# VHH binders against q8rxe9, part 19

Target 1, 356 residues: q8rxe9
Amino acid sequence: SVATDDTSPSVKKRVVSGVQPTGSVHLGNYLGAIKNWVALQDTYETLFIIVDHHAITLPYDTRQLGKATTDTAALYLACGIDVSKASVFVQSHVPAHVELMWLLCSSTPIGWLQKMIQFKEKSRKEGVENASVGLFTYPDLMTADILLYQSDFVPVGEDQKQHIELAREIAQRVNHLYGGKKWKKLGGRGGSLFKIPEPLIPQAGARVMSLTDGLSKMSKSAPSDQSRINLLDSKDLIVDKIKRCKTDSFAGLEFDNAERPECNNLLSIYQIVSGKKKEEVMEECKDMSWGTFKPLLADALIEHLSPIQARYQEIIAEPEYLDKILSEGADRAEELGAVTMRNMYQAMGYYQRRRY
Short names: E, the ipSAE of ESMFold2; O, the ipSAE of OpenDDE; V2, 0.75 times the mean of E and O plus 0.25 times the DockQ between their complexes.

## First folded at step 4 (VHH)

Design u4 (framework vhh_7pa5_2; at its last look DockQ between E and O 0.01; V2 from the best seeds 0.00; counts 0 for: pae O 10.1 > 2, placed apart)
Fold by OpenDDE, look of step 5:
Structure u4 (fold): chain B 356 residues (1-356), chain A 124 residues (1-124)
Amino acid sequence: as target 1 above (356 residues)
Amino acid sequence: QVQLVESGGGMVQPGGSLRLSCAASGFTFSDYAMSWVRRAPGKGPEWVSTISDSGGSTSYADSVKGRFTISRDNAKNTLYLQMNSLKPEDTALYYCAKGSDEYASGWTSEFDYWGQGTQVTVSS
């Protein structure tokens, strides 16, 4: 079935997203991305990827990658990803990701990658000359992740905006270089080889900041675990982390004060995990001390995360179930990707292998 | 010979609107994507918008998205740019550009012919 630009109102648009298996999913990943993904499942055809090829672009523990991958998958499901509605799979289980990346690399000017902010930041510590080619080219891999499945939309955070724009540009360039009449002359359908993906920007509040720095995004790369809530943190650890989180000396609590970034962050977290409206939280918490609010926040977090943790444990206890889910997801991904790859190889003039 | 002739430019106040036109000749207009490009004083050319050969696909620069609308009439060999909510930063010479193929790619390097331009000035 030729991926017809089926603008037919009857076909759900496709959404693709993923996270790296870095060992633990933290509250920022969950509230900023995964929780929103759950809501997308009813409206869109959703593909959720554990992008393990991305994980190796920086130093990592080889002993932990496998476990991190399965844990991430389990947490997808525990957070509410429904395999009846979505496909969940591991990036490395679908070879077409890397194949397409290679093809896209041939059409990506080096200058485009040199401008990527994340590369500059990540390479700063080691020096640009010592940065791996993988780290340099991973935006092309990300582009492949998106374009392989003819994605209509990609949920992204602010930090990924540049990469999505890059993906769009690459898609346009490839369409120009190889698509249209050129492709038709080679026996292909002609037209666009790739859909141009559109970013889905999360709503305000989805950006969770560090517990130790309200001006920094919560991150796994932060040196201190105290800076983040991991989804699998124990109740006691959550309480302790919240107790010790950075706060200011101002009286009362308030949203949207630039001088009080930690306050805004903690209130935002409370708002999201409690399911309350911003106005309700303001009214409830405006006169609270940190001594009163922190326990309240901790309790709300525990209440919100407990079901996720319980479900996670159930899933991990049944490894065959998880394996099956990932396998089925990969099969679906391969099927979808195969069409894209066939078209790309044809359009780019490759000698086609005849399968007898 | 390919000819592109722009019209419709002028001076408007901020928040105002203009509609640019480009009359095309010398090629099969309906077979090619068409674009608008602008050049502000002291700046390089900036891509504004592209429309595919059939008009089925359109693209816009972020700076004009939501304010500008590109369209075409293939029967009249004419390209249009509706510009709403104009800003001072929109002040530029606006060029009609012919694409090398049917795609609405927005890449300036893909344009093989340019018009002489029409001046748009947004000033209070």
Scores: ipSAE 0.000, ipTM 0.328, lowest interface PAE 10.1, mean pLDDT 90
Fold by ESMFold2, look of step 5:
Structure u4 (fold): chain B 356 residues (1-356), chain A 124 residues (1-124)
Amino acid sequence: as target 1 above (356 residues)
Amino acid sequence: QVQLVESGGGMVQPGGSLRLSCAASGFTFSDYAMSWVRRAPGKGPEWVSTISDSGGSTSYADSVKGRFTISRDNAKNTLYLQMNSLKPEDTALYYCAKGSDEYASGWTSEFDYWGQGTQVTVSS
């Protein structure tokens, strides 16, 4: 078990990020969020959890979950996760997530979970009969993912602030119910069982739009693969997608013209992947035709993505290496979580197994 | 507080039509893709249709393609589903679903909020 003082000024604060095992990443995911999340490893102790237990709360393809899990891990590593600074592991490889989830459920008022779900009274009854228990209790599993590691921060977008607020409320409730003098009387150290996690407001990521509609965000759920650049698209496919992307009939190229959303998007992508300043891009590109600019953009994309793709191929080509990274990440996570679990069981009055 | 309120369901004969509406509040509606999902009695959720945040791209399940049309009015924060040539197998509770933010890493998958649903019953 690892004993760490997470509140010490000399110890890095801990960030926990959940990662869906989707198996794919597009340019919008990467530039809009993942790049900044990976960069957090330079400031914080960072855990990236591939949340396979969460993936089964809705219908899914049993034949693909394992592959999607390993592909996702490989993609995130290829995006720059340094295993000497951060841990990557699969949620299901650390049983404590589910153990803690169960214990937290005993202290979570059912009305708090119901606030996360929008149902009519009659529909709620029908929804409960047809919805899985996992879907209903999913917020407790997410809370366990966060609290198990005494996390200081959780990077969130607007969509997940409500879930982090619930995690904070559950932590406060459990600290009140089982911590303090009651825990000390049971032989524990007293005080709080859990740190109260805080949302982390990361630097805003790039807003990348669809290649077929400059008014829509780039999305995995869009019906056409032409709408997006995936991180693993081949060089030829990137060229073809850029050749076929939506443009306009205006002369020249410019930023920030509301009548030219595709032009603004493609110039913004070029700026980001080339690493150039906006003014430099404007000066370079303002008199170009689309026929001149598109090859320039495609080449910049290929140059930017090639190191990521090469790293991904190295990782996937050596599945035993990936297995080792994930196993070592799970071992570290298990050691961190074991302290939390021992304290939680003790505070709740469980008879503890003695290990000789 | 995200809220999605469906309406427009009802009973129709086979071959009939209905138009469903979903009023959205508590989030920037125009930033998210929206979907219709249905649940027949005793069955799990079935995806029906999705529309992009701008409304420029749509997709449909094979079972409804050519009969259903998804649309949105971003000025009114409203999602629609026009259902034509209805069949008994379309009988279900129809839900409005908000797409999750794909630009956020997270524990949630494709949909993060659902409405209460509106019942569609197709019988003679």
Scores: ipSAE 0.389, ipTM 0.726, lowest interface PAE 2.6, mean pLDDT 86
Fold by ESMFold2-Fast, scan of step 4:
Structure u4 (fold): chain B 356 residues (1-356), chain A 124 residues (1-124)
Amino acid sequence: as target 1 above (356 residues)
Amino acid sequence: QVQLVESGGGMVQPGGSLRLSCAASGFTFSDYAMSWVRRAPGKGPEWVSTISDSGGSTSYADSVKGRFTISRDNAKNTLYLQMNSLKPEDTALYYCAKGSDEYASGWTSEFDYWGQGTQVTVSS
């Protein structure tokens, strides 16, 4: 039990997050997700996995994968991921991820994976069978990423809830098949092999809208780069994108007018990157023209992003430092995962290798 | 629970037209960009078109630009692909694809496939 009358150190719950090595991050992803991950470090034991094995399940460029991996890691560190509070590592640097995935694949009914990707009798004949085994089984890899570390919580959006529910069902199945008295008879502790992870519902992050359409979220999938601010956009490019962004013909500036989605979006961006309260922004900007406001917004964006960009350039200019950080994170992850793997191999009845 | 169900495929003569539909369920359709991706027998997937969550922005592969039109009806949770001036090389299984949730931490591809696809065959 936890007692509040002693001086024992606080027990932190564990959060595991995976991120695709895209090498690029836009303002919406930063303000809506990454800032929340940074905040989680103060409350939870956090592990951030650059999931390069997931990145190869669809067509990809072999010339870019390594660079995208290091660029993504450097960018997350530049955004405030603190290696004294969190572990950051590359999935492929910890072989236990694919080891556990293989063991979980052997315990996952094929019908559970079919639910994820809609394989049906007619589709098999029409070419769905040409999907890679990796694409078919990636939910087992994601489950391994989570269960390897005995994660309490996984921060996910609505579209990933089905994957977390699959991870929960796989954990329950493995606990039933291999845990309890069966594990004790093999010399183990018994009980559950995996804690059952729960989705973490983060406090709602900022919803940043497109610079060209105030009714659409800012997105890497948008056809025009003019619709988004990327964290690594140059000062001149930020100025140009803000000059060209969609605005309206209303006098003055205001929040919460449904007829002015671009106005609400641009003021919200200014509020967040300037660190000002909504009331302060309202008073400052209410009588501004777009000609006055756009330079103000661009300057605030540049001021906010410059330290991030400077830190990013500092990190990538010292590849040995980044390599050391990722290596130390992988060592920590490997240490945690080794416990889970020893327990799994024992409970599954494997003859375990001895080192002399 | 998350499901994408494609329909509207079939056989058509070169120069003909087809309209594909994708019925989405299990997620808030209006919050996600949507794409069409096709796969010819024995070949890898080829991206065809993307539409933003509101429908305000669209993009197309060079091979289909000017011939195909992507659209959506957020009230009906349905994605469409209007295909005009069809060519034999457009013969493929067409998949509806949901965009990634860029506002959540997690394991995401650029887009995910959940549909079984709908077959489009353009006779030579």
Scores: ipSAE 0.310, ipTM 0.653, lowest interface PAE 3.5, mean pLDDT 84
ESMFold2 (binder alone), look of step 5: mean pLDDT 81; pTM 0.817

Design u5 (framework vhh_7pa5_2)
Fold by ESMFold2-Fast, scan of step 4:
Structure u5 (fold): chain B 356 residues (1-356), chain A 124 residues (1-124)
Amino acid sequence: as target 1 above (356 residues)
Amino acid sequence: QVQLVESGGGMVQPGGSLRLSCAASGFTFSDYAMSWVRRAPGKGPEWVSTISDSGGSTSYADSVKGRFTISRDNAKNTLYLQMNSLKPEDTALYYCAKGSSEYWSGWTSEFDYWGQGTQVTVSS
């Protein structure tokens, strides 16, 4: 069984995270998740994969995919991913992902994939019979993304937990079919081919609510861009969004009043982006009107996001530097994945190509 | 405006059963997958079970497979979790969650909405 704790002080556990190449991140994702993932770089061996093969499983714009891929990489680097501590690379730059996916597909019962909740939802508009094979099999690709690197932990949201459970079941099945004494008999080491990954227990992140509804979490799926602050929003757009955000008619400002969810949300955002303690914010803001507070919040957001935006612009202004970073990340990933692929081909009994 | 109200928790002895309910309002319930998530004392949230919008597909965490059954009544906008053969390890605050509507949220997407939770305590 897979140990969840590293008892050796010299050995770091490995964390693998995949991100869609969308080119956009909002404040809720940044404060709620990305800041905590950046901190993982000090504790774990971290691999951040930009999953461009996943991006093509539903309709997409061929003119935007390359730009979205590099924009997403630059944005994560701007948020604090440090290439001296972590590997960042593009999924399609490491062919072993698709290669392993094909081998895993051959060991995955069709019924397991038919039960995937996300496939049913994503194929709803077209009907199941009209969905692409890629969409149907992408849980096997996600499994390959994880298992290729012998990942200890995968930081995922709750709606991705079914995919992690599938990855665990596939790993267990492949270990049973091809590992152990059978692998040793073919000249391998025996034992397990794959470490069974665990979902990463999330640290408490800031819960940022919608600017138009303090009872709803800030979300990319909300129809109005007015409901969220995107990390790359211009100064003028941040000012406008905050000016137009939902407020109440109460006098003064306060935390933790259940009748004032917008007030609690906006003060919480101010607290986090200003770096102030809750008590300092309470004392500063208690007697403020919305007319006084909204400019203060907008200024704090601009001050906090400006270094991230500056770093993003710096990175995208040097495409050769970004390309080099992604290439080096892919080289490290390829080296790591080559071990897993050699073991898989050996355990599955393939006649492997010789290089002369 | 989205509201999820959990109920049905309580104290039960090991081997006992409980049925949790979640009353949903403020969205088209029949259009969304629904989930149960639990939080044990001193631990982070653990996904328990998900049911598709039609109820035609269900999935369960390995720790609860064969013991828990998720179901829904779209006419009543209500989600259920039937919990059988309860163990002390099942002690937790149980939350009702609405699935994300994002197609491309990647590995980091979270449930859009959580209710206030209902406490389940399994002890002798």
Scores: ipSAE 0.012, ipTM 0.327, lowest interface PAE 8.7, mean pLDDT 82

Design u6 (framework vhh_7pa5_2)
Fold by ESMFold2-Fast, scan of step 4:
Structure u6 (fold): chain B 356 residues (1-356), chain A 124 residues (1-124)
Amino acid sequence: as target 1 above (356 residues)
Amino acid sequence: QVQLVESGGGMVQPGGSLRLSCAASGFTFSDYAMSWVRRAPGKGPEWVSTISDSGGSTSYADSVKGRFTISRDNAKNTLYLQMNSLKPEDTALYYCAKGSDEWYSGWTSEFDYWGQGTQVTVSS
């Protein structure tokens, strides 16, 4: 194990998570991930990375990238990320991410990258021969994001464990190639260069499905905005989207009927945003029509999202405050990453530059 | 239109074996990682195992390592879970799940689609 922290029981374990700068967050991201990330801050040392280098691997609008980055940061802070408990920073503000990525690329077999799902899917639209090197190698950048900070855990849903599998395999390979006795002979401590990260899986988890298809997860990639509730949707828009959402012709409302995926989804959303227990929701809603239930759900959503929207507006009204927060987070991240980079360069046998 | 259909569940005694299958249609099966997820009585969903699109990489929950084997046949668009040395605590509804293209996003389930599930009951 690589010691970047004291091993005493008073030292918190480290959690690292990345967020793409889309400028928008929907209800599924909030209830399924962000709300749980907020709770992590009390138990773990948390680092939240806005991964702007990922945003440039596919066609993007240069006029919007900066705004999307700051909008995303403000949304996460509005959702309850507390900078007194957690570090929030922009990936491109810490050059060590790219430095480590290059070192990891040199140790990653090309066949491992050729099997990555995102490269296959996205390169199909461009033609494989026209896909960027950045798109092909982004899994090494993602791995660098995790390993740079010696993360103990990476937050994942019950079914996302595969997304850290490459990071674990690369860490094991680098430890084998450069760690142990080899590193000791170069003046290092020996042992592992990287801690092998583990998934941090929520026990219950919140699962939010599409408003237009109860079998598909709610997604920012879905063509229709009617399929999702965005955190910044107006009251009128929330009401309209819920009014238009897909329903069934069954009488009454119930959980856990496989023939009623939309019903289960909408009741689950109501349960979570209202703070009620499942049994309370079942008793309240069992005899309701959709005409009665939809306004109830819309009102509960509006009540839950209003404080988040108010906080977001406060944050974006003070751009200097946001900039300061992101800068301080980057300074902390740079300090942590510098230890990992020094160890990597030493173990790989590099001649270390001195500044005079 | 994506469809996932699980089969192979049933009742077995402790120490027994079962092989689950998932027939996939409506997407290019060989392009997606696939997973098995289970839901035990009174508990939330628990991830069991994942297999990469090529079958070259697999991962398992600590509770099933050494006992379960995930595999796939891309020519038949079928996912499998071989379950050996079954324990009463393995009793659950088992779901087949299609991987998502948004895999680096934190704690939210990244599966685009889930099947209807197949019941596994381990008791004497």
Scores: ipSAE 0.014, ipTM 0.392, lowest interface PAE 7.3, mean pLDDT 83

Design u7 (framework vhh_7pa5_2)
Fold by ESMFold2-Fast, scan of step 4:
Structure u7 (fold): chain B 356 residues (1-356), chain A 122 residues (1-122)
Amino acid sequence: as target 1 above (356 residues)
Amino acid sequence: QVQLVESGGGMVQPGGSLRLSCAASGFTFSDYAMSWVRRAPGKGPEWVSTISDSGGSTSYADSVKGRFTISRDNAKNTLYLQMNSLKPEDTALYYCAKSEYWSGWTSEFDYWGQGTQVTVSS
């Protein structure tokens, strides 16, 4: 084929990452995942999608969805996502995501999705009969989020690799069904419709544990907000949470004692947010009491989070700036996705609408 | 309240077998997918295997596919990992993990146990 791909050329490999609009980020997600995503923008062409269509597959508050979307965007920008290096946009602002998802649903065997559904604990608790079609088909939407942009890599945690494998299998199946000589006979270039994405294994991040149980990972699903530090927690709330966190009765402080999981966790948090080396923290803290250490940890957390919180407040105070950033990101995404959609409609034999 | 207690680790020769167990308490075990995750000395965590809440679906890391089998007994609130044809590179601390899934892009291991050490050496 003499026809060229209409996407803007890039010499960098492309990475696509989705984030759900929760409106909040805790310390464990920040230190373990977001810091890695921020680093990716220096090496790859990065697209960060705020996946508001995914947010509606389970019960949600219609009065909060828009605010959670903008709050999440502002938080990621405050954490270091740089719009001069990366595209940030809202999934629902690019209709091609849902269009591609529908086309992919027609090519996805029910059995493939049933395997994915087995991992959704919420559908079990809420009843299978009351589970939405959206909850059943969300893996096709996630696949569309990835394949729409011809992504080279997808940064997902180890526990999400099965979703990426499904995306790879769907891409391979669509390439087989609609690509090759069949697509060429319809006036296309032939070959593959989709690049097969690879999971991007993030560099080992910090393993941040619960403030109320040093054996449990810090998590947004934990019932008690006392178990986590949220990035937007006030100074007073950080102090209170650290004051109330679980401790032990041992003398001094140390890393790597299996009988002292809370001690290891709190020292690890202090190490990371202070920027000190492990050996420096060991020497500084070895003879401290909890009464001495807890204020030190709270101060270090406040010092680390204050610049992020200040940047977040600056962004949300200028809603027009945020809207412009998200709109420009959506325009870029739409240009990239339009190529994939034209190719899919052509390969699937659709009569496409003409504009006069 | 939530507790995961791993057992069954030990030292074994290359080509040997071990069966790991994880006793779960403090939550409705049958409602959640469960995973095994390992960490070798000086390396980050590596996902090994996941099993659905009913046990009807399983998935494995490519490095262990065909050698390891994940299973569960919901009546006993226990998760298992049968490890066959063990290799020196399987040497790691093995963790039982409970996952919380949100639709699409967000998923995390909510709770991890203390781990059980597996050492494969001649």
Scores: ipSAE 0.032, ipTM 0.426, lowest interface PAE 5.7, mean pLDDT 84

Design u8 (framework vhh_6fv0_2)
Fold by ESMFold2-Fast, scan of step 4:
Structure u8 (fold): chain B 356 residues (1-356), chain A 124 residues (1-124)
Amino acid sequence: as target 1 above (356 residues)
Amino acid sequence: QVQLQESGGGLVQPGGSLRLSCAASGFTFSDYAMYWVRQAPEKGLEWVSTISDSGGSTYYKDSVKGRFTVSRDNAKNTLYLQMNSLKPEDAAQYYCAKGSDEYWSGWTSEFDYRGQGTQVTVSS
């Protein structure tokens, strides 16, 4: 017996991820998200969107946006995103994102957006009275980023479920308003316009914590660069940051002691970058002092990050290669999105432009 | 330095009530959304509720909706979680968490700091 896929042209389920064009990535982003996204390429059809339209919703430097976009793309490729298995593209290179966002905005009750906590958080940083309509409506753009590609899954942390639930509610509402028999009467196939995306939540300890506070997630927004390892940090800087990181006065090293959040964090980082099993790390490190462990951790970080740094430098030195990769990704994305857009315009009763 | 200190956990029978508190310092409390998250034995960290910076908007995990109420007192820099009709599945270490200024990036967490937690045990 055989099964036919009638919801997606791919046998593999599809995963869509957005990435900020910051030009910088820290270890927490890498180990908690990007490394997992790289692994997803083996199981899922993956699309990675560099969300430059999202980047303009807060004050930004027009002289840096283009470079930050290409630097971010190069960093993600250097981390192991494989263009033979995945599509990487720039959001603004695919106009369908904005077109779908506008259509979704017309179907999103204003009260749903007022419930989004992220608007309050982000507008406070720059002053609420200066917040743009774009910042208020960016959840509709995020929803468009996901729904345009008929995504099955979106990788998110447990605490990001609110954004995915909004995307799910919008998809359900649009399916109800424009799908089914109404769509058939307009010459469409009927049924659902969008599959309902599900969050893909990591199962094992995915959070990398601050080097200066084991109770804080490692973050680009933290004032002190000492609190994080950036992927492009020099060997000397990595050694210095690890030497100066917060530790405790307990004898030996161990996982899962709630009284030792820094110990758990640093051992978790060592486990992941060394490629060792948790049991191997426990046995190796249980009797170590911090003076013995910190150099071991620094060496493991340097060994792990050096190939990434070398690949990043190779990519940014070949701007034509990067441009070709992003262009091909955009072409693939445009082809996929065109199906969704044709269905949406048809189901919404738009007069279709004829090509002569 | 950001500090979050939870209190109010303890042992309660099924159907009982507990009120958790979180004392915040080291940041402008009234400028941040606040979160309650929990972790049960052998389970990952689980989001429970969110409250906006003003207290005007609240959100809940489906399984606690109607039973739990989150609130805040910005004058006292304190976050609360009123838990009613407690079930055995609510037993967990409960953490207070501060909202993040980090922008959307797929895996970017909505909060950037959490406290040390307070334990809630539901037993009969």
Scores: ipSAE 0.013, ipTM 0.416, lowest interface PAE 7.9, mean pLDDT 83

Design u9 (framework vhh_3k1k_2)
Fold by ESMFold2-Fast, scan of step 4:
Structure u9 (fold): chain B 356 residues (1-356), chain A 124 residues (1-124)
Amino acid sequence: as target 1 above (356 residues)
Amino acid sequence: QVQLVESGGALVQPGGSLRLSCAASGFTFSDYAMRWYRQAPGKEREWVAGISDSGGSTSYEDSVKGRFTISRDDARNTVYLQMNSLKPEDTAVYYCAKGSDEYWSGWTSEFDYWGQGTQVTVSS
């Protein structure tokens, strides 16, 4: 159809998510976000983008990027992303992302990008004088990732709403500058070029804290690997990390005691990976010592993570199958994006290339 | 939207005291743990102190334990660092930090929100 499809109750709404190719995922990412992410594919038309162009905006190892991309794809599939319900693809396999980003950059005031908090945080780590143009402009690339596919919703946490607000303001600005009667006079359909995306804040996942400091969230950037459980950690390593994790000298175990942040963290992890209700965990664990509880937690973690690890090994052992999945996802993405790109070039008054 | 503004940095004599403040805005302050970091010239940034969202738990780097005290005033959206018995090695830019809610932000790496910093110089 010539007209932009309205998101009525009878039509599935579209969700677009990006994931950086780190090659690793820890328990905090999995329980805090990815589990909710997997659930979205039952309700929405979902597109999951492995954003390898974003990965090069800070120093990286050229020998690892390709492997990290495929490892990340395999790990998300192992966590429950289902290619029969969702499209999974690599950003660099769809050049339209960069093409749209360039067009959006021309409509984005430099002051809007200077106000982005994530640029400030990343540039402080990197050093301001050495920050790349790519690092400065990556919010425009993120906006392109979203707008290219006419996304209804973008699953983000509260802290990332600023990026979605930027995407919304850019979409509104482009619609105002190039859409409507102006586009119709150039032979287009008129109306809006972009759907205005909304943030989708899923119900809060687990707040998983560091194994060595209950006041700090579990993070891949923490210096000590002892502070986190990685999804691909061996059974022996899980046991060792839980054995060595920080605890207190209080008798018994309990939730919600401000003096016991490590206790609250470890019980919360146990609750989620065991599938038990909070009240059940409270009753089960209230009189336990750490010596009794730590093996119980380790066993629950191993039981929960073993199927994910098995799926990951199965997927990574068949690189041609993974490549085919990513290629098919890219084909689908390219078809969707081509419509948006044709509309943008037309509305912006570009001389269209003729194919002979 | 999230903003952290540090203040209180100054030149002080060894053995002196100083109180740093960090004014926070753009988020529900009482829901987040807050931290202080510092970076000395030519050195990497290091963690100094942390305080839980309730204020009921505090933690410190070993070199400052017993000399520094972190506290918060949720009514004023402010976190403080009281520094006593200051030493020349405490000379650094001090940063207030709030953790991101995002374990992965999709497009962005995990990070802390940081203020601009406040300079503390301990010298005769």
Scores: ipSAE 0.096, ipTM 0.467, lowest interface PAE 4.0, mean pLDDT 84

